# Ledger of designs, part 10: VH-VL binders against Ferredoxin-fold anticodon-binding domain-containing protein 1 (FDXACB1)

Target 1, 94 residues: Ferredoxin-fold anticodon-binding domain-containing protein 1 (FDXACB1), of Homo sapiens (Human) (q9brp7r531to624)
Amino acid sequence: LYPPCYVHDVSFWIDQKKGFDELEFHTVARAVSQDTIISIQFLSRFQHPKTQQVSLCYRLTYQTCDKALTQQQVASMQSQFRKEIQQHLYVIPR
Below, E stands for the ipSAE of ESMFold2; O stands for the ipSAE of OpenDDE; V2 stands for 0.75 times the mean of E and O plus 0.25 times the DockQ between their complexes.

## First folded at step 6 (VH-VL; framework fv_sotevtamab)

Design m54
Fold by ESMFold2-Fast, scan of step 6:
Structure m54 (fold): chain C 94 residues (1-94), chain A 123 residues (1-123), chain B 112 residues (1-112)
Amino acid sequence: as target 1 above (94 residues)
Amino acid sequence: QVQLVQSGAEVKKPGATVKISCKVSGYTFTDYYMHWVQQAPGKGLEWMGRVDPEDGETKYDPKFQGRVTITADTSTDTAYMELSSLRSEDTAVYYCARDYYGDISYWRYFDYWGQGTLVTVSS
Amino acid sequence: DIVMTQSPDSLAVSLGERATINCKSSQSVLYHSDNKNYLAWYQQKPGQPPKLLIYWASTRESGVPDRFSGSGSGTDFTLTISSLQAEDVAVYYCQQYYSTPTFGQGTKLEQL
């Protein structure tokens, strides 16, 4: 009836000089997931009391009606996504 | 004190290339992005692009993409803006400006500006 | 791109009187994760570069006189000069940095 829905949270530290390009974050999410990420929700912001480094947490929802999505495929996409945001957005996955 | 000193006025013919410099002092050059902003006579301010002097990463406004090249030389603490294929509409004062960063800001506001360089493009 | 629109295009204010300049963004510049408005104000006098007055919509830059204040949130912002002085005659620009930086068209402030 309803296609399987997979939810993954991602959290990461922001580079203070580079900042966080949220639009590019969405672009990378869409590209890596082959448009199967249907929702990206901001969850929280954390600032380390000593280092002052800022961390953000987002919730990603994977779902598609076009083809069956497996848990393994989503896990692979999520792993690739963490790698690509580290390379392209200068963030450090948490 | 923070100081951004730009090169002097230029007069160019259409189709030429101009290269403007911005020498900084009073802070660590690699700690801040350097931006370039265009102001045509009697008009407002338009962001052109920026460079990270630490690694050479650049970002340009699509309007100038392909004609503008922004670079930084850490050995002389100098940023450059090169604009090619000049047109009469490129006649403007060009400013270098240092950004401020903090928290999670990807795009920036500008706390220190150079004095400006007038580029006149005439036939 | 976010379009910044200032009003009025020009205004004349007598010395000692309040000057109010408005800035409207085509979309919200309030960022959800830090609850800050990504909006700055600059003053530009003839022959000079812009000078930063206010950032984060309402935070005064160091050295800027107390008579300058910024207010607003989301899409509607205001720069106020509580008591105009002669040296305040200038063009004022708002700038958003929520996305690729864009400036308002400028408001020319003249002395009546």
Scores: ipSAE 0.538, ipTM 0.855, lowest interface PAE 1.6, mean pLDDT 91

Design m55
Fold by ESMFold2-Fast, scan of step 6:
Structure m55 (fold): chain C 94 residues (1-94), chain A 123 residues (1-123), chain B 112 residues (1-112)
Amino acid sequence: as target 1 above (94 residues)
Amino acid sequence: QVQLVQSGAEVKKPGATVKISCKVSGYTFTDYYMHWVQQAPGKGLEWMGRVDPEDGETKYDPKFQGRVTITADTSTDTAYMELSSLRSEDTAVYYCARDYYGDISYWRYFDYWGQGTLVTVSS
Amino acid sequence: DIVMTQSPDSLAVSLGERATINCKSSQSVLYSADNKNYLAWYQQKPGQPPKLLIYWASTRESGVPDRFSGSGSGTDFTLTISSLQAEDVAVYYCQQYYSTPTFGQGTKLEQL
């Protein structure tokens, strides 16, 4: 009746000169997940008091009715997503 | 004091290429992006593109993509904007502008501007 | 592209009177990750480049007189000059930087 729903948080340090492209982040998320990520929610922003480095945290919700979606597939997609954002968005996963 | 000094006015024929310079002083050139903005006579401001002088990365507005080339020379602290296949509609004042960075911004506002370079395209 | 629309296109205000210029964006420029409005205001006098007045919608740039203030959030923004001075006669532009930078068409402020 209810399709499986998987929730994963991702946090990362940003490059403050390059900045963070939230629209590109959404594009990468949809591409890597084959459009199974149905929701991306901003959770928090942290700034290190001494280094001034900024870290962001987002919540990703995976769900689809169109095909089987397993915990292992979602874990694989999430792992690939962490790699892709590191390559495309000037971020360092935390 | 931060200064952006642009090259002088140019008069070009349709189909020609123009290359405008923007020499900076008063700050570390590689710490900030350099942007180029077009202003046609009596019209508003239109962003063309930008370069990161540190690594040469560029981003262009699709409207100018394929005709504009923005570069930076760190040995002379000078940014360049080259516009090819000039049309009469390209007659405009062209500004270089330094952005601000910090926090999480990917796109930027502009805190210092060059004086502008008038490019006239006429037959 | 986010479209920026200013109103009015031009206005005339007497010296010492309040001037208000409006700017609307076709979509929100409030960035959720830092809770900031990605909007700037510039002043441009004839023959001069634009000069930054306000950034983050309401933060006044260093050296800008306190009669200039910015307000608003999301899609609706206002630049206010509390008491017009002769040197304030200029064209004013809003600019969003939430996405690829776009400017409003400009508002010409003249002395009445």
Scores: ipSAE 0.500, ipTM 0.842, lowest interface PAE 1.6, mean pLDDT 90

Design m56
Fold by ESMFold2-Fast, scan of step 6:
Structure m56 (fold): chain C 94 residues (1-94), chain A 123 residues (1-123), chain B 112 residues (1-112)
Amino acid sequence: as target 1 above (94 residues)
Amino acid sequence: QVQLVQSGAEVKKPGATVKISCKVSGYTFTDYYMHWVQQAPGKGLEWMGRVDPEDGETKYDPKFQGRVTITADTSTDTAYMELSSLRSEDTAVYYCARDYYGDISYWRYFDYWGQGTLVTVSS
Amino acid sequence: DIVMTQSPDSLAVSLGERATINCKSSQSVLYSTDNKNYLAWYQQKPGQPPKLLIYWASTRESGVPDRFSGSGSGTDFTLTISSLQAEDVAVYYCQQYYSTPTFGQGTKLEQL
């Protein structure tokens, strides 16, 4: 028996000067989700042809067998995650 | 055209503090991080830390964290590295270095370096 | 920390001959997101600061002579000087920037 699995994608523009700290991205994801994010998968990189701005897209999979995990809880954690990465990773969620 | 000019050699006693400057010209100071690198004889190059002159954000290597303070003064386009509680092992040439970055890179390579400042720690 | 190991520690090469310097990282410095190798090479002459030669493992910095080239991917990298000139006598360092920057111990290149 497998507990419920919730999948959310996050995409964001990166700051060219600050760059993107992928290790910190993973750390923030685990902290905000209380370790319920079991998988983080890079999906795509897009560079705007004129502005040269770069955006990245990642897929996050939430799952735990230690406690009940609801879609509302996941949505709240995902919302908090978007705020945290904007503050600490110098990215602009899209 | 880009130049990083460091302050002159220092001779300090153990336990003292040294503060080295790095004055930049030929580019916009706030557009690039400024890093500090230690080169001790026989130990090669060691990254110490960096500052973003635009907002003062700093990152330090754990080996130097607690003893090193890196700052930037945008009114004079000068970066500083202050190293406290000096030991004989801190005898080294210290370089400031400007970074260069790619589209998504968080860590950096260095395109321009200061001439170096020799710090000698002796009794 | 990623440990960078260079080989040889020193080598002597005759003018006009090829010089080859190797650099190995303790783990891959190839980033899957952009498919770039986060590796740079520097030249340092006595009494001078390091000078950037190569970045992204194989991209030559502007103003660096064509005889300098970088190659390799993942954990194994090479700096090649196709035809040694007298002014190339120096210590060469590799540096990774995949994580907190670390440098190799250096390779001293002398004229034979």
Scores: ipSAE 0.553, ipTM 0.861, lowest interface PAE 1.6, mean pLDDT 90

Design m57 (at its last look DockQ between E and O 0.86; V2 from the best seeds 0.71)
Fold by OpenDDE, look of step 7:
Structure m57 (fold): chain C 94 residues (1-94), chain A 123 residues (1-123), chain B 112 residues (1-112)
Amino acid sequence: as target 1 above (94 residues)
Amino acid sequence: QVQLVQSGAEVKKPGATVKISCKVSGYTFTDYYMHWVQQAPGKGLEWMGRVDPEDGETKYDPKFQGRVTITADTSTDTAYMELSSLRSEDTAVYYCARDYYGDISYWRYFDYWGQGTLVTVSS
Amino acid sequence: DIVMTQSPDSLAVSLGERATINCKSSQSVLYSPDNKNYLAWYQQKPGQPPKLLIYWASTRESGVPDRFSGSGSGTDFTLTISSLQAEDVAVYYCQQYYSTPTFGQGTKLEQL
């Protein structure tokens, strides 16, 4: 049997002055997930037509072969990730 | 027009501290990050760190972390770079540089530079 | 840190001839969110600070002559001077700003 994969999307607003550090985003993701993230995909960029604010969406795929990984565990990591990027990156999760 | 004017050359002993200033004009000081770049004689460019003058937030290169302090005085539109525990290898020209950002970039390129400040560290 | 490596370290070119400087990054500097290469080129003459020439890999800074052009994507970039002028003698640096800013070691361009 193949280990299950769990997919979660994350969207957040960007502070355009501070900018978005994509590399740090990846680093934080892998740290919070304890290296259970096997893929981070940029999905879309949205700019609000009126406010001009920019939002990004990424897809995170969780999978591990050396330990059990449940939906609840991944959900917890995803929640923690949202908190971490808000604290370390100048973004606001949507 | 945008101008970055740095303080004059410094001569220091090993172990001393140097503080260089960079006064800006021609733009809103708080709208752009101010960066500092080191260039040893005959060598290349090395990014040291930057400050957001608006809130004082800083980022440093690990090479200089713990020895460098970058600050901004919004009342005088002046950025500062303080380097402590000076060593002979700190002998270099130091540049302040205003960044310019693209769409949503976090890290930046530098569109305006100060004239540079030579710091000589010798016993 | 992303390591930037230029080639050659130095070159001599005759006036009116093409000069080509290459820059390679240890990682891609293509920024996914805006699909731009976060790569800049600078010119530095003796006793002067660097001068911005190119940003986003291929966009000329205002006031930069048309003979300067930047190309490339991902990890491989090139600065080209189509017809070398005497005032183009300088050291040229590439710089990535996808991550913590880092510069190439520089390329000294001399007149042959």
Scores: ipSAE 0.594, ipTM 0.896, lowest interface PAE 1.0, mean pLDDT 95
Fold by ESMFold2-Fast, scan of step 6:
Structure m57 (fold): chain C 94 residues (1-94), chain A 123 residues (1-123), chain B 112 residues (1-112)
Amino acid sequence: as target 1 above (94 residues)
Amino acid sequence: QVQLVQSGAEVKKPGATVKISCKVSGYTFTDYYMHWVQQAPGKGLEWMGRVDPEDGETKYDPKFQGRVTITADTSTDTAYMELSSLRSEDTAVYYCARDYYGDISYWRYFDYWGQGTLVTVSS
Amino acid sequence: DIVMTQSPDSLAVSLGERATINCKSSQSVLYSPDNKNYLAWYQQKPGQPPKLLIYWASTRESGVPDRFSGSGSGTDFTLTISSLQAEDVAVYYCQQYYSTPTFGQGTKLEQL
């Protein structure tokens, strides 16, 4: 049997003075998910034509064989991840 | 025009502490990070750390972590670099440098530099 | 820690001749989210601070003569001076800003 796999996208605005610490982004993802995020994929970059603000979009894949993962647990981890990146990386989720 | 003006040369004994200033003009001090770079005689450039003058956030290179303190005073538009427990190998020219950022970059390149401050550590 | 290695350590070039300075990073400095090479080049003359010449590997800083050009991607980068002028005698440094900033050891350019 293949363990259930959950895919969630996250998009956020960058503080262009602070920049985006991708290494810290991966570190936060690993910590919040208890290492159940097995893949983080960059999807796209968008620049607002008027404000010139930049947003990034990443795809996160949750899966583990060590314990059962429920949709509710993944939703909770994803919600916490959005809050943590806002605090640690100077980004604004959208 | 953008100018970064550093304090004058210092001569210190081993174990002492030095504090160098970098006064800026010609731009909004809180809009850019201020970095400090060491250049030992006849050697290359080594990044020490930086401060965000807006909130005081600092980042240091691990080589200098624990000995370097970088601060900013927004009332005087002046950044400072304090280096403690001085050793002979700390003899160097120290530069303050303003960064430039674009798009999403977390780490930076440097568009304007101070004139440099020579610190000599001798017994 | 990304190590930057320049070659040669020094070179002598006649006025009007092409000068080529190489810079190699121990890891790629091409950042996938913005598809940019996080590499800059500086010129330093004796008794002066470094002066920014090139950023994003190939973008020339305002006021820098067009005889200066940067090229390369990933781990291998080149600074080219198409026709050496006397005022170009200096030490040149590459710098990566993909991670904690590190500089090459410098290349001393002298007039032959």
Scores: ipSAE 0.578, ipTM 0.863, lowest interface PAE 1.4, mean pLDDT 90
Fold by ESMFold2, look of step 7:
Structure m57 (fold): chain C 94 residues (1-94), chain A 123 residues (1-123), chain B 112 residues (1-112)
Amino acid sequence: as target 1 above (94 residues)
Amino acid sequence: QVQLVQSGAEVKKPGATVKISCKVSGYTFTDYYMHWVQQAPGKGLEWMGRVDPEDGETKYDPKFQGRVTITADTSTDTAYMELSSLRSEDTAVYYCARDYYGDISYWRYFDYWGQGTLVTVSS
Amino acid sequence: DIVMTQSPDSLAVSLGERATINCKSSQSVLYSPDNKNYLAWYQQKPGQPPKLLIYWASTRESGVPDRFSGSGSGTDFTLTISSLQAEDVAVYYCQQYYSTPTFGQGTKLEQL
């Protein structure tokens, strides 16, 4: 049997004085997903032309070797992850 | 011209506290993080922690957590590192170092360093 | 923590000859948002603080002689001095700044 795979993107504005800690981003992702996130891929950097704010976008792939992972579980993990990065990484999810 | 000038050498007994100053000039103190780095005799460089002089926010290496306090005084453009409960292995040169502000990264390299402060811990 | 390992621990090189110092990180130091390797090199002479030579693995700091060059990517990095001068006798450190800063153990470069 082939385990289901869920893909969700996360975009967020960063605090350019504080800066963005990519390793900590990975650490938070592993923690809140209980290691269900198996891939974190950087997609893009966007700089707003008027405000000069910088936004980053990452692609998260959720999967286990177990068929217990559901869309609702992934949505809950994604929602918690958005909250955790806002609390810990000086980012504002988009 | 950017300068980081540290306070002079210290001799301390085990269990004491040392507080080292790092006075900056030639740039806006609140625009950059100030870091502290330990170099024990015959050893390499070890990062201890940093402070954001703008808001006083700090981050410490777990090795020093609970014994180190890093502060910034924007009225004198001076950063401080205080290390408590000194022990013989804390004998080292301590450096302040400025990071480069201009990237989106949380961590940066150190473009300017203080001259170093020797702390000797002996009975 | 990302562990930085330098090799060799020391080397002796004749004046005018090439010196090569290697640095390996325990994991990638490539910062995805700007696609740069967050790796710096420092020179430290006796009684002096470290001096920045190279950042982003290969970018030379202003005022550093062009005989110093950095190369590598991901986890494997090299500092090269193309023609050793007497004033290049020092200890050299690599440092990652992808995460909480860590330094290599240092490489002592001596004149043969």
Scores: ipSAE 0.728, ipTM 0.899, lowest interface PAE 1.0, mean pLDDT 91
ESMFold2 (binder alone), look of step 7: mean pLDDT 92; pTM 0.941

Design m58 (at its last look DockQ between E and O 0.64; V2 from the best seeds 0.00; counts 0 for: pae E 2.8 > 2)
Fold by ESMFold2-Fast, scan of step 6:
Structure m58 (fold): chain C 94 residues (1-94), chain A 123 residues (1-123), chain B 112 residues (1-112)
Amino acid sequence: as target 1 above (94 residues)
Amino acid sequence: QVQLVQSGAEVKKPGATVKISCKVSGYTFTDYYMHWVQQAPGKGLEWMGRVDPEDGETKYDPKFQGRVTITADTSTDTAYMELSSLRSEDTAVYYCARDYYGDISYWRYFDYWGQGTLVTVSS
Amino acid sequence: DIVMTQSPDSLAVSLGERATINCKSSQSVLYSVDNKNYLAWYQQKPGQPPKLLIYWASTRESGVPDRFSGSGSGTDFTLTISSLQAEDVAVYYCQQYYSTPTFGQGTKLEQL
C-alpha cells in the first residue's frame, strides 16, 4: 500500500553564540534528501549539567512514491545531511 | 560597565554614502553580535542587520540588503554601518544594539543600545 | 515576516493607576523546542534609546521595577504597569525574535 519508510535520528550540540536555525535545518534536509524526507520530528533537548552545552535530537522519515528508495540511498543521504548541518548550522553531530 | 558609544550626527546629500560607528567597552566584543536598528522621525523601530565580530558573518533584512554593509573591527572594538545611495526617506536615528546569546536562540532581543546617530538626507 | 500590532496607539493613565498595553503577533512566537515565547518589551523616552524591560514574554530585566510585568503566550501578549509613576511616561514597543526581528508600532503612555 505504501512505499518503504526509513527512519533515522540525528543528534547534535548547539553553538551557544550562533544558536540553532531550525528553518535552515529544514531547508538543508529537503535539499540533501531531494525532498524524500517527509517528516522532521523534534524528539528531545538535553543540557549537560557541567558544561551547560545543549544538544537536540530530531527524527527524520524518508519516503517517496516517485522512485524506489533503497536503504543504501537513505544511508548516503543521511551521511551527507550530517556533513551539511555541521558546515551550515554551526552544530557538532554527536 | 557595558557602553556602546556612537559617532556624531551626519548630514548628507541624496546619492551619498554614510558610515557610522559604534565603539564598545565593558565586555568582550567578540562574544556578542552587534545589530543596527533604524528609527525614522516619529516612527517605530526597524531591524537592519547584524554582524558577528568574531568571524565577520552578517545577516541583513531584505529591505536594506544591497545598500547596507555592517562590519566590525576587533582591533578597535568598533562596529560600523555603511548605507549607500541615500534617499530622503533614509533620514532617521540609527542605533547599534548588542544582543543576548545562550540556549538555542537563533534570533535575539537587545540588552544594551548605543545613544543613536541622527542621519539627515537633504538637498 | 511576522507583523506585530500593539493596542492602543496611545493611552493616558493617572499616577498610581494600572496601565495595560497589548501586543499581537501575526503568527505564534511560542517555540516548541524550548517552550519559550520569543517576545520582548522595550521602553523609550524622548531623545533616548530603547531600554529592555522584559524578555521571554515575562522575565524582567535586571534593575527593572516589580511594577512592570509581562504576560501572555503564542500570539497575544500584555505589558502591565501596576501603579504608574511619573518616570514611566514613554513609548513602549514589543519585539518578536522567533524569526527575523520585528517590532510593534509602539504605544505612547501619557500621564492623565
Scores: ipSAE 0.661, ipTM 0.895, lowest interface PAE 1.2, mean pLDDT 92
Fold by OpenDDE, look of step 7:
Structure m58 (fold): chain C 94 residues (1-94), chain A 123 residues (1-123), chain B 112 residues (1-112)
Amino acid sequence: as target 1 above (94 residues)
Amino acid sequence: QVQLVQSGAEVKKPGATVKISCKVSGYTFTDYYMHWVQQAPGKGLEWMGRVDPEDGETKYDPKFQGRVTITADTSTDTAYMELSSLRSEDTAVYYCARDYYGDISYWRYFDYWGQGTLVTVSS
Amino acid sequence: DIVMTQSPDSLAVSLGERATINCKSSQSVLYSVDNKNYLAWYQQKPGQPPKLLIYWASTRESGVPDRFSGSGSGTDFTLTISSLQAEDVAVYYCQQYYSTPTFGQGTKLEQL
């Protein structure tokens, strides 16, 4: 049997003046997930037509072969990730 | 026109502290990050850190972390770079450089530079 | 940090001839969000600060002569001077700004 994959999307508003550090985003993701993230994919950019604020959406895929990984564990990591990016990056999770 | 004018050359003893200034004109000081770059004699360029003059937020290269302090005075449109515990290896020309931000970039390239300030550290 | 490696370290080119400088990054500097290469080129002459030549890998800064061009994507980039002029003698640096800014070690371009 193949280990299960868990997919979660994350969307957040960015500060256009400060900018978005994609590499740091990846670094934080891998740290929070304890290296169980096997893929981080940029999905879309959205700009609010009225406020002109910009939002980014990424897809994170979790999978591991050397230990058990449950939906609950991934959900917890995803929640922690949302907190961490808000603290380390100038973003606001949606 | 955009101008970055730095303070004059410095001669320091090992263990001393040096503070270099970079006064800007021709643009809104708080709209752009100010960076500092080190260049040892005959060597390449090394990014030291940057400050957001608007809120004072800084980022430093780990190589200089703990010894370098970058600040901005919005009342005088002047950025400063203070380097403490000077060593002979700190002998270099130091540049302030304004960045230019793109669409969503966090890190930037540098479109305007100061003329450089030579700091010589010798016993 | 992303390591930038230029090649060659130095080269001599005759006036009117093509000069080619390469720059390689230890990892891709292509931003997925805007599909741009976060790579710049600078020219530095003795006693002067660096001068911006190229940004976004291939866009010339205002005032830069047409003989300067940047190309490449991902991890491999090239600065080309189509016809070397005497005033082009200088040290050239590449710089990535996908992450914490880092520069190549520089390439000294001399007249042959």
Scores: ipSAE 0.714, ipTM 0.916, lowest interface PAE 0.8, mean pLDDT 95
Fold by ESMFold2, look of step 7:
Structure m58 (fold): chain C 94 residues (1-94), chain A 123 residues (1-123), chain B 112 residues (1-112)
Amino acid sequence: as target 1 above (94 residues)
Amino acid sequence: QVQLVQSGAEVKKPGATVKISCKVSGYTFTDYYMHWVQQAPGKGLEWMGRVDPEDGETKYDPKFQGRVTITADTSTDTAYMELSSLRSEDTAVYYCARDYYGDISYWRYFDYWGQGTLVTVSS
Amino acid sequence: DIVMTQSPDSLAVSLGERATINCKSSQSVLYSVDNKNYLAWYQQKPGQPPKLLIYWASTRESGVPDRFSGSGSGTDFTLTISSLQAEDVAVYYCQQYYSTPTFGQGTKLEQL
């Protein structure tokens, strides 16, 4: 028996000129979730064969030991995280 | 062919401000970041900051934050670095340098460098 | 910031002999997303700007002679000049670009 664990993936197109700052991506994730995101796992890289655009996909795991997380709270954090990475990392969420 | 041509050497007093230019040719100025690197006499290289000429976005090393302003003028294809409140420790050669970008890379190496500009800060 | 440490600080090598310069980073510069080491090497002669020699730890820049090679991964890197030429007398710098760029302190290569 342990606290519920919520898993959400995010994928996004990067700006190939600006580049993708993975260290800042982790910083934004922890700030938005107030450290509720306990794991950030790189899953895949995709390059579109026609446009040559590159997208990345990461898996976020939400959990806390001393707070009851609900699906609605996690969904809200996930939505805010998608907004924040678009603003800070110059990515376009998919 | 890619060229980065910097303004000439300068002598300044402590507390003054210097502004160094870096005029580019042989490539599209707005396609690449422009960086500035300091080299004090007998010392190694130290990254100061960068500008994206396309939108004016900058990043600075905390060591220079608050004293350094890096700008780009797309009408003249010229980048500038301005260093204020000069100290004797700021006596150095200053380089502009162009990076190269990959498909996912955020930070990059520098493939073309200006000839350098000596700034001497003396009492 | 990632601290870059070169060794030796200086060395003297006879013409035609092998020169080896080491560079160590305070943390890994291997980026798992693209499996590349974010490390470059530069050559600098007196009164000149640095010149890019090697990027991605082992890829030679266009126009760089084959006698220059880079190797290593993660935190430990090596620049090798297989047969020293007189024009190779210079200061050599490593640079990481995994994060905010930082350079090694430099290694002065002299002709013995």
Scores: ipSAE 0.333, ipTM 0.816, lowest interface PAE 2.8, mean pLDDT 90
ESMFold2 (binder alone), look of step 7: mean pLDDT 92; pTM 0.940

Design m59
Fold by ESMFold2-Fast, scan of step 6:
Structure m59 (fold): chain C 94 residues (1-94), chain A 123 residues (1-123), chain B 112 residues (1-112)
Amino acid sequence: as target 1 above (94 residues)
Amino acid sequence: QVQLVQSGAEVKKPGATVKISCKVSGYTFTDYYMHWVQQAPGKGLEWMGRVDPEDGETKYDPKFQGRVTITADTSTDTAYMELSSLRSEDTAVYYCARDYYGDISYWRYFDYWGQGTLVTVSS
Amino acid sequence: DIVMTQSPDSLAVSLGERATINCKSSQSVLYSYDNKNYLAWYQQKPGQPPKLLIYWASTRESGVPDRFSGSGSGTDFTLTISSLQAEDVAVYYCQQYYSTPTFGQGTKLEQL
């Protein structure tokens, strides 16, 4: 059978002048998760009708057969990921 | 009328440092990043780095990192590019270039360019 | 870094004839979140800085003549000049901005 798979979504506002570096987003995700994130999928784009601010939503899938991976570990990694992208990508998690 | 006006040609010896200026007019300096691009015969156009004049944040291409310093002076609306430890292969025309503002793109294309500054490195 | 390769290195075209310049990226420059190709084209005449012609692969910059058009998606892109004029003699460069900006080596367009 297949090892357990954990799915978490992340959404965030983009700084329009600074922009969004999707490649760096992937780099941060892999670093924070110790390469346990096997899939990053774009889900949706939302633009606020009044402020014109843009937010993006991505789905992250955590899975590994090389070591035990718990729900608590994944939750911790996801929390750290939200913090890291705010510091490195000029985004504000929603 | 948007204008990017660069300082004049420089002749330097190997090992020297050169500092080139790019004075802007016709737009709000802090609204756009300022980039620097090298054009040497045989190498084509190579992106060196950029600065955000609003907060001074810089990003450099790894090839030039350690030798290039890009700065912005908002009191004079002037960007600078300093290249140290000059070698003969640094002989090139150096351009400042403004990027586009208004999209969510992190990396950019360039809508306005300075006239270029020729730097010749020879003994 | 993404490597940009242009073809041909040079070409000669008669006035009024079509000129076609190709650009290939080592990986896709299409982003899923906006479905745009992060590719631009520049024209450079001797002694002058590059001039923006096309951005987002196919959007023509204001003031650029209609004879210039860009096409393609993902990794393969084309700049077309439908009817060459004398002032179009120049070197043309493609540039990706999907990641750290990189340029093609340039294509020299001459009048035959």
Scores: ipSAE 0.524, ipTM 0.854, lowest interface PAE 1.7, mean pLDDT 90

